# VH-VL binders against p0c918: the designs that were tried, part 2

Target 1, 147 residues: p0c918
Amino acid sequence: TWKEATLPQVKAMLEKDTGKVSGDTVTYSGKTVHVVAAAVLPGFPFPSFEVHDKKNPTLEIPAGATVDVTFINTNKGFGHSFDITKKGPPYAVMPVIDPIVAGTGFSPVPKDGKFGYTDFTWHPTAGTYYYVCQIPGHAATGMFGKI

## First folded at step 4 (VH-VL; framework fv_iratumumab)

Design i26
Fold by ESMFold2-Fast, scan of step 4:
Structure i26 (fold): chain C 147 residues (1-147), chain A 116 residues (1-116), chain B 107 residues (1-107)
Amino acid sequence: as target 1 above (147 residues)
Amino acid sequence: QVQLQQWGAGLLKPSETLSLTCAVYGGSFSGYYWSWIRQPPGKGLEWIGDIDHSGSTNYNPSLKSRVTISVDTSKNQFSLKLNSVTAADTAVYYCARGEYFAMDVWGQGSLVTVSS
Amino acid sequence: DIQMTQSPTSLSASVGDRVTITCRASQSIYSWLTWYQQKPEKAPKSLIYAASSLQSGVPSRFSGSGSGTDFTLTISSLQPEDFATYYCQQYWSYPLTFGQGTRLEIK
């Protein structure tokens, strides 16, 4: 279920990410981590994800952690998704990437100064994952990152 | 094309209340933040506050005790009142439309002079 | 409050020059930065929003870059109508704050 946020609420949510930035990597610590991802923050190229003001960063999460994910669609005019897969790049334009192990599904398009957001909880096993957008063409053109 | 037209007080004495109104033509009042900004002669820009169509306001803490912004949605107008003026309040005052990216439409400006 | 600092405070340049103006925020504002141009006795005009997106009708010689705390406005080939004062403004956090301005003057 998608909720709506105002601009000040988007800013407040972005600041709740518990990670720490080092280069192009965001590193998380603890038994529960909070990842806040946005789809196309103002000034970033279409299409992209942003975490901690970084385009498509690598996310490092402790083995066995509970991951609370908030995903916000800040891209005026477009829908996006934040979905987690073990399948690495390259990605085809179509069909949709399989299998998806956790994710949001497709967001509403932002309207009237409001932005759609949703939350989910993910319990990863050790290994390499990727976060991707399932809109046709988006992952194929670079809308993904490594976990 | 959206246009902002403003009017109100020009010459004030210390302790009086500054009152300005801004009217929005050619566009919807909903979905935007409506701001007041001022500029003292020869100086830079200072944001005063904003209001949305529901009447929700944000104020610059430096002015919060003296400032009130209000909206009349039936007329597509919003207004600024600044109490207890001093010579330091002498400035050109602008109204402007804000979206999440920029203040993209500005009124013509109103010079307010405070002198004894 | 987020402090916005511009450099230089003034510069002189000739038509055809490449001009760069810098804006620094006291904390990260992501890409929530607007550049304005103001000519004498006129209201400011927005040139660039979201740090790098050109406002409709603004000539392509204007460009913006940066994210986080460091931002630049570039004019690739200065024209006579570009002599003005330029302001950066953050809209990440209330109160909204402007830089002190950069005055671009004829050399």
Scores: ipSAE 0.018, ipTM 0.617, lowest interface PAE 6.8, mean pLDDT 86

Design i38
Fold by ESMFold2-Fast, scan of step 4:
Structure i38 (fold): chain C 147 residues (1-147), chain A 116 residues (1-116), chain B 107 residues (1-107)
Amino acid sequence: as target 1 above (147 residues)
Amino acid sequence: QVQLQQWGAGLLKPSETLSLTCAVYGGSFSGYYWSWIRQPPGKGLEWIGDIDHSGSTNYNPSLKSRVTISVDTSKNQFSLKLNSVTAADTAVYYCARGDYYSFDYWGQGSLVTVSS
Amino acid sequence: DIQMTQSPTSLSASVGDRVTITCRASQRIYSWLTWYQQKPEKAPKSLIYAASYLQSGVPSRFSGSGSGTDFTLTISSLQPEDFATYYCQQYWSYPLTFGQGTRLEIK
């Protein structure tokens, strides 16, 4: 379920991402990792994800780790989702990307100074994954990254 | 279209209390931070503090012991009181609306001169 | 407190010049930075928010870039009405803090 955050709470959540940045990659370590993703964070283009101050970065997660994901929609005027799939690009506008192995579903649109966020836990098997937005056209125009 | 209009005392003596009021017209009072910012003659900008519609305040630590910001939602107004003024408090004082990233609307400014 | 340092403190330029003003934060502020223009005896006017987004009604010759700690305001072709003082401001952490200002003067 979607919760509401004020801007100071969003900023605090952004700093809880446990990754380390190198180039266009965010690398995680340990048995439990915390990924904090934002949709169209201020200063980032529409449509895009931000993780650890990077646009659509590659996320490197240890095999067998428990992944706690927080997703925040900071894009005024639009809903977004953060959904994980084994299907790589390119993505069609329609139909929606399938199968989805874990994710958030569609976020509320931000209003009145409040931002929708939700958490989920994912237990990946070894392999290559992608995080995508399921809003029609968003992944097709670049709103995705590699895991 | 949003407009901020401010008024209050312009000439003060040392030890007096500075009092300014800002009225908000044409826009929503909720969802924003309502700020006071000052600028001494020939100097840069200093943020004093802000208040939201519920009365929750944030103050610059350098001024916290002397400053009070209050809100009157029934009049769509917010006010600044600064106690125990000295010549160092001589400045143009501005009220402004904060919308997450910027102060997007400003009052006209009030010159406050502290002089014996 | 987050210290905001602008460079240069003053700059002389001619109409048509490309002008660059820099702002540095003492700690990471992501993109939570706003640029303001202030003309004599007027309140500041916001130009750019979230480091790179142009405010409505601001001419396209103004642009902003940077993230983290280093930020730049650029005026691509200076016009007579652009001579003013420019301020950066971080909105990441309380207390809100401004740079000391850059005065842009006629050469």
Scores: ipSAE 0.015, ipTM 0.599, lowest interface PAE 7.4, mean pLDDT 86

Design i40
Fold by ESMFold2-Fast, scan of step 4:
Structure i40 (fold): chain C 147 residues (1-147), chain A 117 residues (1-117), chain B 107 residues (1-107)
Amino acid sequence: as target 1 above (147 residues)
Amino acid sequence: QVQLQQWGAGLLKPSETLSLTCAVYGGSFSGYYWSWIRQPPGKGLEWIGDIDHSGSTNYNPSLKSRVTISVDTSKNQFSLKLNSVTAADTAVYYCARDYYFDSFDYWGQGSLVTVSS
Amino acid sequence: DIQMTQSPTSLSASVGDRVTITCRASQSIYSWLTWYQQKPEKAPKSLIYAASSLQSGVPSRFSGSGSGTDFTLTISSLQPEDFATYYCQQYWSYPLTFGQGTRLEIK
């Protein structure tokens, strides 16, 4: 279920990410982690994810944490998704990346000054994961990051 | 072709209300924010406020007690009222379109407002 | 309010020169920055949006770079029509704020 946000609401949501940046890594701490990811913030290349103003950063999450994810599509003209998988790159254009352990599904295209966003909760086991976009070609051309 | 035309102000005395209107031609009112920006003679640009097609407004805190921006969607117009003017309000006033806050891509021609006794 | 500071306040240059104008935000604005050109008695014209994206119809000699707090506008080979005042503006937070301007003058 996708909700609509104005730009001031998008900016307020981006500030709720609880991580801390070091280089190309965003590190989280605590028992509950809030990840806020955007699809193609202004000034970033198509296609890419941004967390804490970093392109496709590695996310370090504590073992046993509850992860609350907010995903916002800020890319004018395009839909995107934020889906978590154990499958690492490289990714094919088709078929879809499988299995997906948690995620959003496809966002609406931004219109009328509004941006689609949705939330989900993820309870990971220890291990390496990746966040990917399931729109055909997007993960294949670089729209993914490591967890 | 999107074009913004503005009218309404000129010479004012202190304490009067400034009133300007901006009309939008050649494009949709929906999907944009519509702003007022001013520039005192020889100085830089100051953002006054914006409005969307639904009438939701944002105002610069420095002007918030005196400013009202309104919209008339049937005429594709939006308007600025600034109460209790002083000489410090002397400026060229511009209306402008903002597409998803990326830039002010179309501007009105500007209206010089002079406040003098 | 986010303060935008430009440097230099004024700059003298010759046709053919490479010109650089900088803009600093008092806090991170990511890439939510637009550059404008203003000629005397005219409305400003948008040149660069999202810090580095060239507006349609703007000559390729104009370019923008930077993210976070430090931004640069570059004109690679100055032309006579480029003598103007240039402004940066942040879109990250209300109220929207402009730099004080950089006046580019003939040497």
Scores: ipSAE 0.028, ipTM 0.633, lowest interface PAE 6.2, mean pLDDT 86

Design i42
Fold by ESMFold2-Fast, scan of step 4:
Structure i42 (fold): chain C 147 residues (1-147), chain A 116 residues (1-116), chain B 107 residues (1-107)
Amino acid sequence: as target 1 above (147 residues)
Amino acid sequence: QVQLQQWGAGLLKPSETLSLTCAVYGGSFSGYYWSWIRQPPGKGLEWIGDIDHSGSTNYNPSLKSRVTISVDTSKNQFSLKLNSVTAADTAVYYCARGDYFEFDYWGQGSLVTVSS
Amino acid sequence: DIQMTQSPTSLSASVGDRVTITCRASQSIYSWLTWYQQKPEKAPKSLIYAASSLQSGVPSRFSGSGSGTDFTLTISSLQPEDFATYYCQQYWSYPYTFGQGTRLEIK
């Protein structure tokens, strides 16, 4: 399920995010949206998500959209996940956050200059969601955002 | 403490092949991109290309027809060959370690002079 | 290729001055920009990575800012050892490219 990408391929994938930035919010439009998230992208603190050059932004998705998510782990030495939940913060260090409504599961640790990435499609019902990293302590220390 | 040491060509004639080798000490060869960068006298820096431990290469399009970078993982070394040199190839050549967004360790540099 | 343009190409300043060097990328490079200092006959030394993160051992008078296409390097109070050539470099896409350099000279 996890594929490997080189740095140029990672950068090409980052440019496929269809959102529009306004402050700390990334707003999507249309019936199909493409969200590209990276774990600890260069220039971003550990632990954090990057979406559209923003740290842990709020994602605004139109009602009824099909959401195609690409998640890339760019953090050398560490695994991460991108999982979607209705459970809001605060998050405990342990146990892991549940229930998860969609997501990636744990990524491989980047190795040999290659980065793990995976895709999933999510069909949300109307409501508030959060994207979180399930590595113990990461969501508790800020690795999450609002949808 | 990571250290890069380089050796090879010094004085060349036009049409010859430039050959330089860089050895990596004190650190892992795997997990990084290993680059060659050059600097003509009094000018700026030009990236030549890089290689990873598996032998996968990327080259600057301006040099791609003449350049080959190779790796010997058993010796923790990587090498540059540049064919058909001219006076325009006179430069200090550096090997360097690339990780994400910087070249954090550099070799000492090798002056290559192509006579006239 | 991504073109990196530095301004100014040379700058004369006095000890104690605040100096600012700018770097412009021809397309967005996010924060994948490194600033280097190079002294005569030496390899470049990394000063700031990821546009704004100070390298260990580099004095706090150096700072970087910017994202996307426009970046700045600031030296808040110039010291004698800071007279050197400064380069920006994008690590966003191959081929990696450097600015043309800014030579910082004593006034």
Scores: ipSAE 0.062, ipTM 0.657, lowest interface PAE 5.7, mean pLDDT 86

Design n01
Fold by ESMFold2-Fast, scan of step 4:
Structure n01 (fold): chain C 147 residues (1-147), chain A 117 residues (1-117), chain B 107 residues (1-107)
Amino acid sequence: as target 1 above (147 residues)
Amino acid sequence: QVQLQQWGAGLLKPSETLSLTCAVYGGSFSDYYWSWIRQPPGKGLEWIGDINHGGSTNYNPSLKSRVTISVDTSKNQFSLKLNSVTAADTAVYYCARDYWGSAFDYWGQGSLVTVSS
Amino acid sequence: DIQMTQSPTSLSASVGDRVTITCRASQGISSYLTWYQQKPEKAPKSLIYDASSLQSGVPSRFSGSGSGTDFTLTISSLQPEDFATYYCQQYNSYPLTFGQGTRLEIK
């Protein structure tokens, strides 16, 4: 279920990411963490994810934490998704569907100054994961990051 | 440093198509949205629309039926076409870089387009 | 569409004066407002973004304030190069809209 946000609401949601930036990594701490990711945030290349003002950063999350993810599609004219997989790159041109551990599915295309967003909760087991966009070609051309 | 250079038709007759191109030199092209803004003589600014390197566009509803913005990523250029022009479309047209949807921080030199018979 | 209304439409002032220009939005825009300066036959130059953040390279005599619907641009001590037309612009929602402009003229 996708909701709509105005530009002020998008900016407010981006500020709720609880991570701390160090180099190209965003590190989270605590029993509950909030990750806010945007698709192709203005100033960022197509296609890419933005987290905490970083392009496709590595996310470090404590083992056993409850992860609340907010994903916002800010890319005017394009749909995107934020889906978590254990499968690392390289990615096929067609969507990486299996194994998807958690995620959003395909977003609506932004229209009339409104941006689609959705939330999900994820409880990771220990290990390495990747966040990817399942729109054909996007992960294959760089729309992914490491967790 | 970022520079925007624009060119295109300056004198048009009613019903013709306005065509302008903007080239971006220096800096990153693919990391920003790129806008067209116009200013009729002696009047204020009107936003026309924007585009990113992937071809995603937003248009001002007042112009949406007549406007097309396109991008050529191999040349770092984006272009404006406005169909069925009338005297009301006489204006200086600017291309500009969109800084986080908020401020236009680099502007082209402007192109005066005059529509008259 | 969000209508942006500036006041005054024109203002005459002398070098050294404190000048205030206001901008009112027809609906709430939080702090999503940019101020521009435009000199004759030139493209506009951004001065202030997010209502109060000074653009790099802009003199500190320029300041912005406000949130919601009412915003102000202040020039604390007017200099000769400041005579220009000033525009506000909202980016709270599409379409992006500008105020009608305030012309700042030599007294």
Scores: ipSAE 0.006, ipTM 0.549, lowest interface PAE 10.0, mean pLDDT 86

Design n02
Fold by ESMFold2-Fast, scan of step 4:
Structure n02 (fold): chain C 147 residues (1-147), chain A 117 residues (1-117), chain B 107 residues (1-107)
Amino acid sequence: as target 1 above (147 residues)
Amino acid sequence: QVQLQQWGAGLLKPSETLSLTCAVYGGSFSGYYWSWIRQPPGKGLEWIGDIDHSGSTNYNPSLKSRVTISVDTSKNQFSLKLNSVTAADTAVYYCARGYWGDAFDIWGQGSLVTVSS
Amino acid sequence: DIQMTQSPTSLSASVGDRVTITCRASQSIDSYLTWYQQKPEKAPKSLIYAASSLQSGVPSRFSGSGSGTDFTLTISSLQPEDFATYYCQQYYSYPWTFGQGTRLEIK
C-alpha cells in the first residue's frame, strides 16, 4: 500500500494540508479535512513528526469530520508509522501501543531519492486522541502528538 | 549515465564576483537537490548551498550574505555567484547531486578559482 | 552546526592491512552519515551512505558501522588504489558538514 514520491512531489503533498497554524497547534475546519504528516523532515530531530513545519503539533479536528490522512516518511535510513490511539503518554519502549483506531503500519526506508507515502481515511468521534510511531522506542522518546 | 559538467571564471581579484555554471546531462533534473561544495588547497570540504528544480534554495549560514544559487530548467543548468571575494575564497569548487544533502553520488569535475592581486 | 571530527588525521599502512577510520559527531545524527574517498586532483567519490550501506560499484572490502555520534569506516584488506583521503559527512540537519579528513598513506 505504500507508494513512492520524489522530493518535489513530497513538497507538493505537504502543501495540501488544510489546517491553520497557531503557535504549536494546527486547527482544521469543515466536514472534510486533509492532514499531511511527515516523519523527520530535514532540519527536524530524530524521532519526530512534522505537520505544517511544526514538530509534533497538537491537531484540532472537528468531531464527525471525514479526515483524509497522508503520511510521508522523509527520514533517510529509517522506517516509521503514523498510528492513531486513545492511549496517552507516557509510552513504554516495548511492546507495541494498543489499541490503534486507525493508521498506516510500517513505512519502507527511503531509498534512491524516493520517499514512501500512504493514505487512509479516519472518522473521529469526540474525544482526545494521539498520533504515535509504533517503531519500538520512538513514541517513548517523543515521537507522538495530541489530537 | 548522469554527468555534471562545470565551467566559469578561474582567476579573480579581491572584491570581484565569482560565477560558475553546472550542466546536468543524461538524467532527471527534478527529484534532487543540486549543491555547490568547495575545497581550499590542502584543506577539507565545505558545503555552500543547494537548489531544487523549482528554484528553492538552502545556503550555508557562513556564506548566505554573499551567495546566490540559481537554476535554468530549460537548459538543465544551475549556477553559483559569490560576491565580494577575498583570498579566503580560493578553492576548487564542485557541483554535486544529492537527496536533501545525503550521499552526493554524482560530482562535477571541479573548477579551481584563485583570488589574488 | 554539527561538528564532525575524524581520527586519525593521517594513517600509514601497507597493502593487505586492515584499516579503521573513525568519525564523531558533536550531537546524535542517527545514521545520517556518508563516507567519501578522494584521490589527488579528483572529486570525492561516495563509498557508504546511511552509515552502513555500500554504494553501488564499491568493493566489498569497504564497510561502515555505527549510529548516533560514533562511526567507523573499515577497509578489510587494503589495496594499492585505496591510498586516498577519506571524509565523513552528516546529512541530519543543515548546514551539511564534513569531517576534516583522514589521509591514508603508504607506510
Scores: ipSAE 0.014, ipTM 0.535, lowest interface PAE 7.7, mean pLDDT 86

Design n04
Fold by ESMFold2-Fast, scan of step 4:
Order: sequence, then structure tokens, then C-alpha cells
Structure n04 (fold): chain C 147 residues (1-147), chain A 116 residues (1-116), chain B 107 residues (1-107)
Amino acid sequence: as target 1 above (147 residues)
Amino acid sequence: QVQLQQWGAGLLKPSETLSLTCAVYGGSFSGYYWSWIRQPPGKGLEWIGDIYHSGSTNYNPSLKSRVTISVDTSKNQFSLKLNSVTAADTAVYYCARDWYGGFDYWGQGSLVTVSS
Amino acid sequence: DIQMTQSPTSLSASVGDRVTITCRASQDISSWLTWYQQKPEKAPKSLIYAASSLQSGVPSRFSGSGSGTDFTLTISSLQPEDFATYYCQQYWSYPYTFGQGTRLEIK
């Protein structure tokens, strides 16, 4: 289920990310964490994710935390996804990255100054994960990060 | 390598309907918005509207009552119709692809002159 | 509608000069701004997207800067082929709007 946001609403959602930046890593703390990711936020290269004003950062999440993820597609002209997998790089253009443990599926393409966004909750077990875009070629050309 | 080619009416009388078509070659039609932009002689650029391959449209409010943009996805074409033209509609009309950050490929332009 | 205002409306310069053109949006558009070059009888050509990203194939003497409401296009060392009209455009919200243009003329 994808909802629509205006740009002021997108800006308000980006401010709800609870992480702290150090270098190219965003570190979260507490029993509930809120991750807000955007696809190709203005000023960021195609294709990339933005989290906490960082391009494709590593996300550090406490073991046993409940993770609330908001994903917003701000990339005019393109669909994207935010999907979590244990499969690390390199990624092929095809086939699809499998298995996916949690995620959004494909977003609508932005129109009328409106941006598609969706929320999901993820309860990770301890371990290393990656967030990826499932659009063919996007993860292969760098649209992914480490968790 | 993407190429846009356009064709349609050149000389119109007031009250007539302007009709232009743009064909897309060398790239995917899906996943992009396709726009019409016009430029009166010696003046600046005005965005008219855009369309997605699904048929979803956005129009400049100043023209919305007179403009229709349509697609033929099987031919990778999109078309502009502007009703009830006046001398103020005299302009070069361009079709263009909407990419990240604006319009990256443009048609060659079509001069439309409205005169009595 | 978001109004885009360019300054100056025209300027004269010599080959080798550093040229600066500005564009102001009537409201915050973040970095959703494209710069175009248009030569007589031709369609506009995209130079800079996302306020500061150089379009593929565009010479490195062109650069863009700014965010929010104030934006600048700079040509670091003007070449003969750079005499043209330059436009800024916001794509933050519909309807898309262009600046009135800046005509760059040979001195």
C-alpha cells in the first residue's frame, strides 16, 4: 500500500529518522528505531538511497530492536524499491535478488509534485543484512547498503 | 540513443484546433514522463503538460481547459491537441523527455502560426 | 505557481571571461533545478541538473551551485560557442516553470 506525500510532508518524514551519523555509518539505539530512506533525494546521484543525508550508508541497529522503516520515492521519472536481504554484493542485473526478508516492493513513479511512500516493520535476528533496490540493474550499479 | 521526431499543423486560423504528434525512437517509452513545451517567437519557455505511458496526464492550469495530451503506447507516440486557438498560441512547440532534473531529449520543434 | 527570476536579463562578455548568471525561486525548491542553453533556431540543451550535477557531454567549465531559493550558473572561461540564451527551470512542483532567460552576448 503506497501513500502520497507533498514535499513539506517528505521533509517532515526525513526528520523522524532516529539514527546518528559517524562517517558513512548511521547508528541507531533503543528498543524501537525509525529508519527513513529516500530514493534519489534531490542532490544525490542516480541510482542511490539516502539515509540521514548520507548516500547508501551502513546502518547499525541494536540486536532485538523493532525497526520501523519508512521509504519514500523522490526520484522523478523512476520507480524504486527498498528490500532487505542477507545476500551480499556483487549483484547481477538479473535474476531478482532472493531471498527478501522484508521490504516495500516497487514504488509508483512520482507525479503532480507527489511522492509515493510506504511503511513496514522489521524484527531482525542478529546478523549482517543489505538493503537493495530490486529494479533490474539498480543494485548491480550501486543502489544498496549494508545493515 | 534516444530521438524524438514531431509533426503536425503549421498554419491555423483563430478558433481551430492545433494537433501535433511526437514519436520516440531508440529507447524505452515506459518509465518516463513525456512533455510538451512551447516558445512564442523571441520569448521564453512555457510548459504545457506531460503524460505517462499509462495515459495519466498533468496540465498547466493556464491551458487545462483547452489542452489534451494522449498516448499510443503500441507506436511509442504521444500527441497534443489545443482547442480554440488565438494569435497568442503562435509559438514553436517542442516535445521532450522528462528525466531526472528536467528535459534531456527534445524534438526538433514545430512552428505553429495562428493568423486570420 | 513558483516564479523563477533570472539576473541579469542580458550581459556582454569576452572570450576567456568568468560569467555568472543567477536564478531565484519564489519558494524553496531544494535542488530541483535544471539549467539549459539555447542557441538561435535550436531546441534547448540541458547543461546542469539537480542544481549542481553536470549533464553528460557538457564541458567542465560549466558549473551550478545553490539550494533552496538562490541558484547560480558559472562559466569559468567563456568560449565562442557559449554565446547563447540560458534558462533555469524548477521541477519541484507542477506546473513546471522557467526563468525569463539570460542572453549572453559577445562584447
Scores: ipSAE 0.008, ipTM 0.554, lowest interface PAE 8.4, mean pLDDT 86

Design n06
Fold by ESMFold2-Fast, scan of step 4:
Structure n06 (fold): chain C 147 residues (1-147), chain A 116 residues (1-116), chain B 107 residues (1-107)
Amino acid sequence: as target 1 above (147 residues)
Amino acid sequence: QVQLQQWGAGLLKPSETLSLTCAVYGGSFSDYYWSWIRQPPGKGLEWIGDISHSGSTNYNPSLKSRVTISVDTSKNQFSLKLNSVTAADTAVYYCAREWLGYFDYWGQGSLVTVSS
Amino acid sequence: DIQMTQSPTSLSASVGDRVTITCRASQSVYSWLTWYQQKPEKAPKSLIYAASSLQSGVPSRFSGSGSGTDFTLTISSLQPEDFATYYCQQYDSWPLTFGQGTRLEIK
């Protein structure tokens, strides 16, 4: 289920990410971590994800952690998704990226100053994952990051 | 830590353009919005506008027709231009770092006086 | 625009006093409110954000409370360096708006 937030509320939600930034990597610690990801924050290029105000950062998550993900679509005019896969780049425009191990599905398009957001919980096993947007062409043009 | 230093013209005549620049030292430039706030002598604070590292701007509607904020990412600087000044624009102008819409670090301020 | 009204516009107090300053928003700003301290001829300094979160390095005698439309800044035991003007600011809605200020003067 998608909820709605104003831009100041989005900014407040972004502050709840529990990671620590080092260069282009966001590192998480503890048994439960909170990842807050946005699609195309004001000032960032289309298409991209932002975590901790970093474009498409690598996310380092402790083995065995419970991951609470909040995903917010701030991109006026476009829907996006935040989906986790073991399939790495390069990504084709079509068909859609499979398999997906966790994710949001497609967001509503932002309108009237309101932005759609949703939450999900992910329980990863050890390994390398990627977060991707499933809109055709978005991952192929760079809308992805490494976990 | 983070330091903001600002400079620009201090005395203007009516109809001229106010121009101020703010340089950011010590911290990340690309992770924040950067704002201008002003304060007329003996009065309160008024937000003028802000800019992201990528150049996206927000302006106070009361000033939007006259204000331009720009960024120079190669120098970690951002600048304010306010067109067609009048005596009502006499104020101390501050640059500031913006996080979530509040200001955690401020420049030293620049007094701009508009007089004939 | 959201209008921010502070009361009182000025107050006099003595070192050691408990001082409370109030801020009212014309519509709900939830907890998206910050308090600043400004000394003469100096830039403002952030004290409190998110209505009640103390900014790093700010003495614990400062505290904030409230939500929605009514907010308070409290100084539990006033010190000589606390005589200043205090401003509230909302950041729920753009444009960002400040209260008119409360001047805290020595008695």
Scores: ipSAE 0.007, ipTM 0.520, lowest interface PAE 11.3, mean pLDDT 86

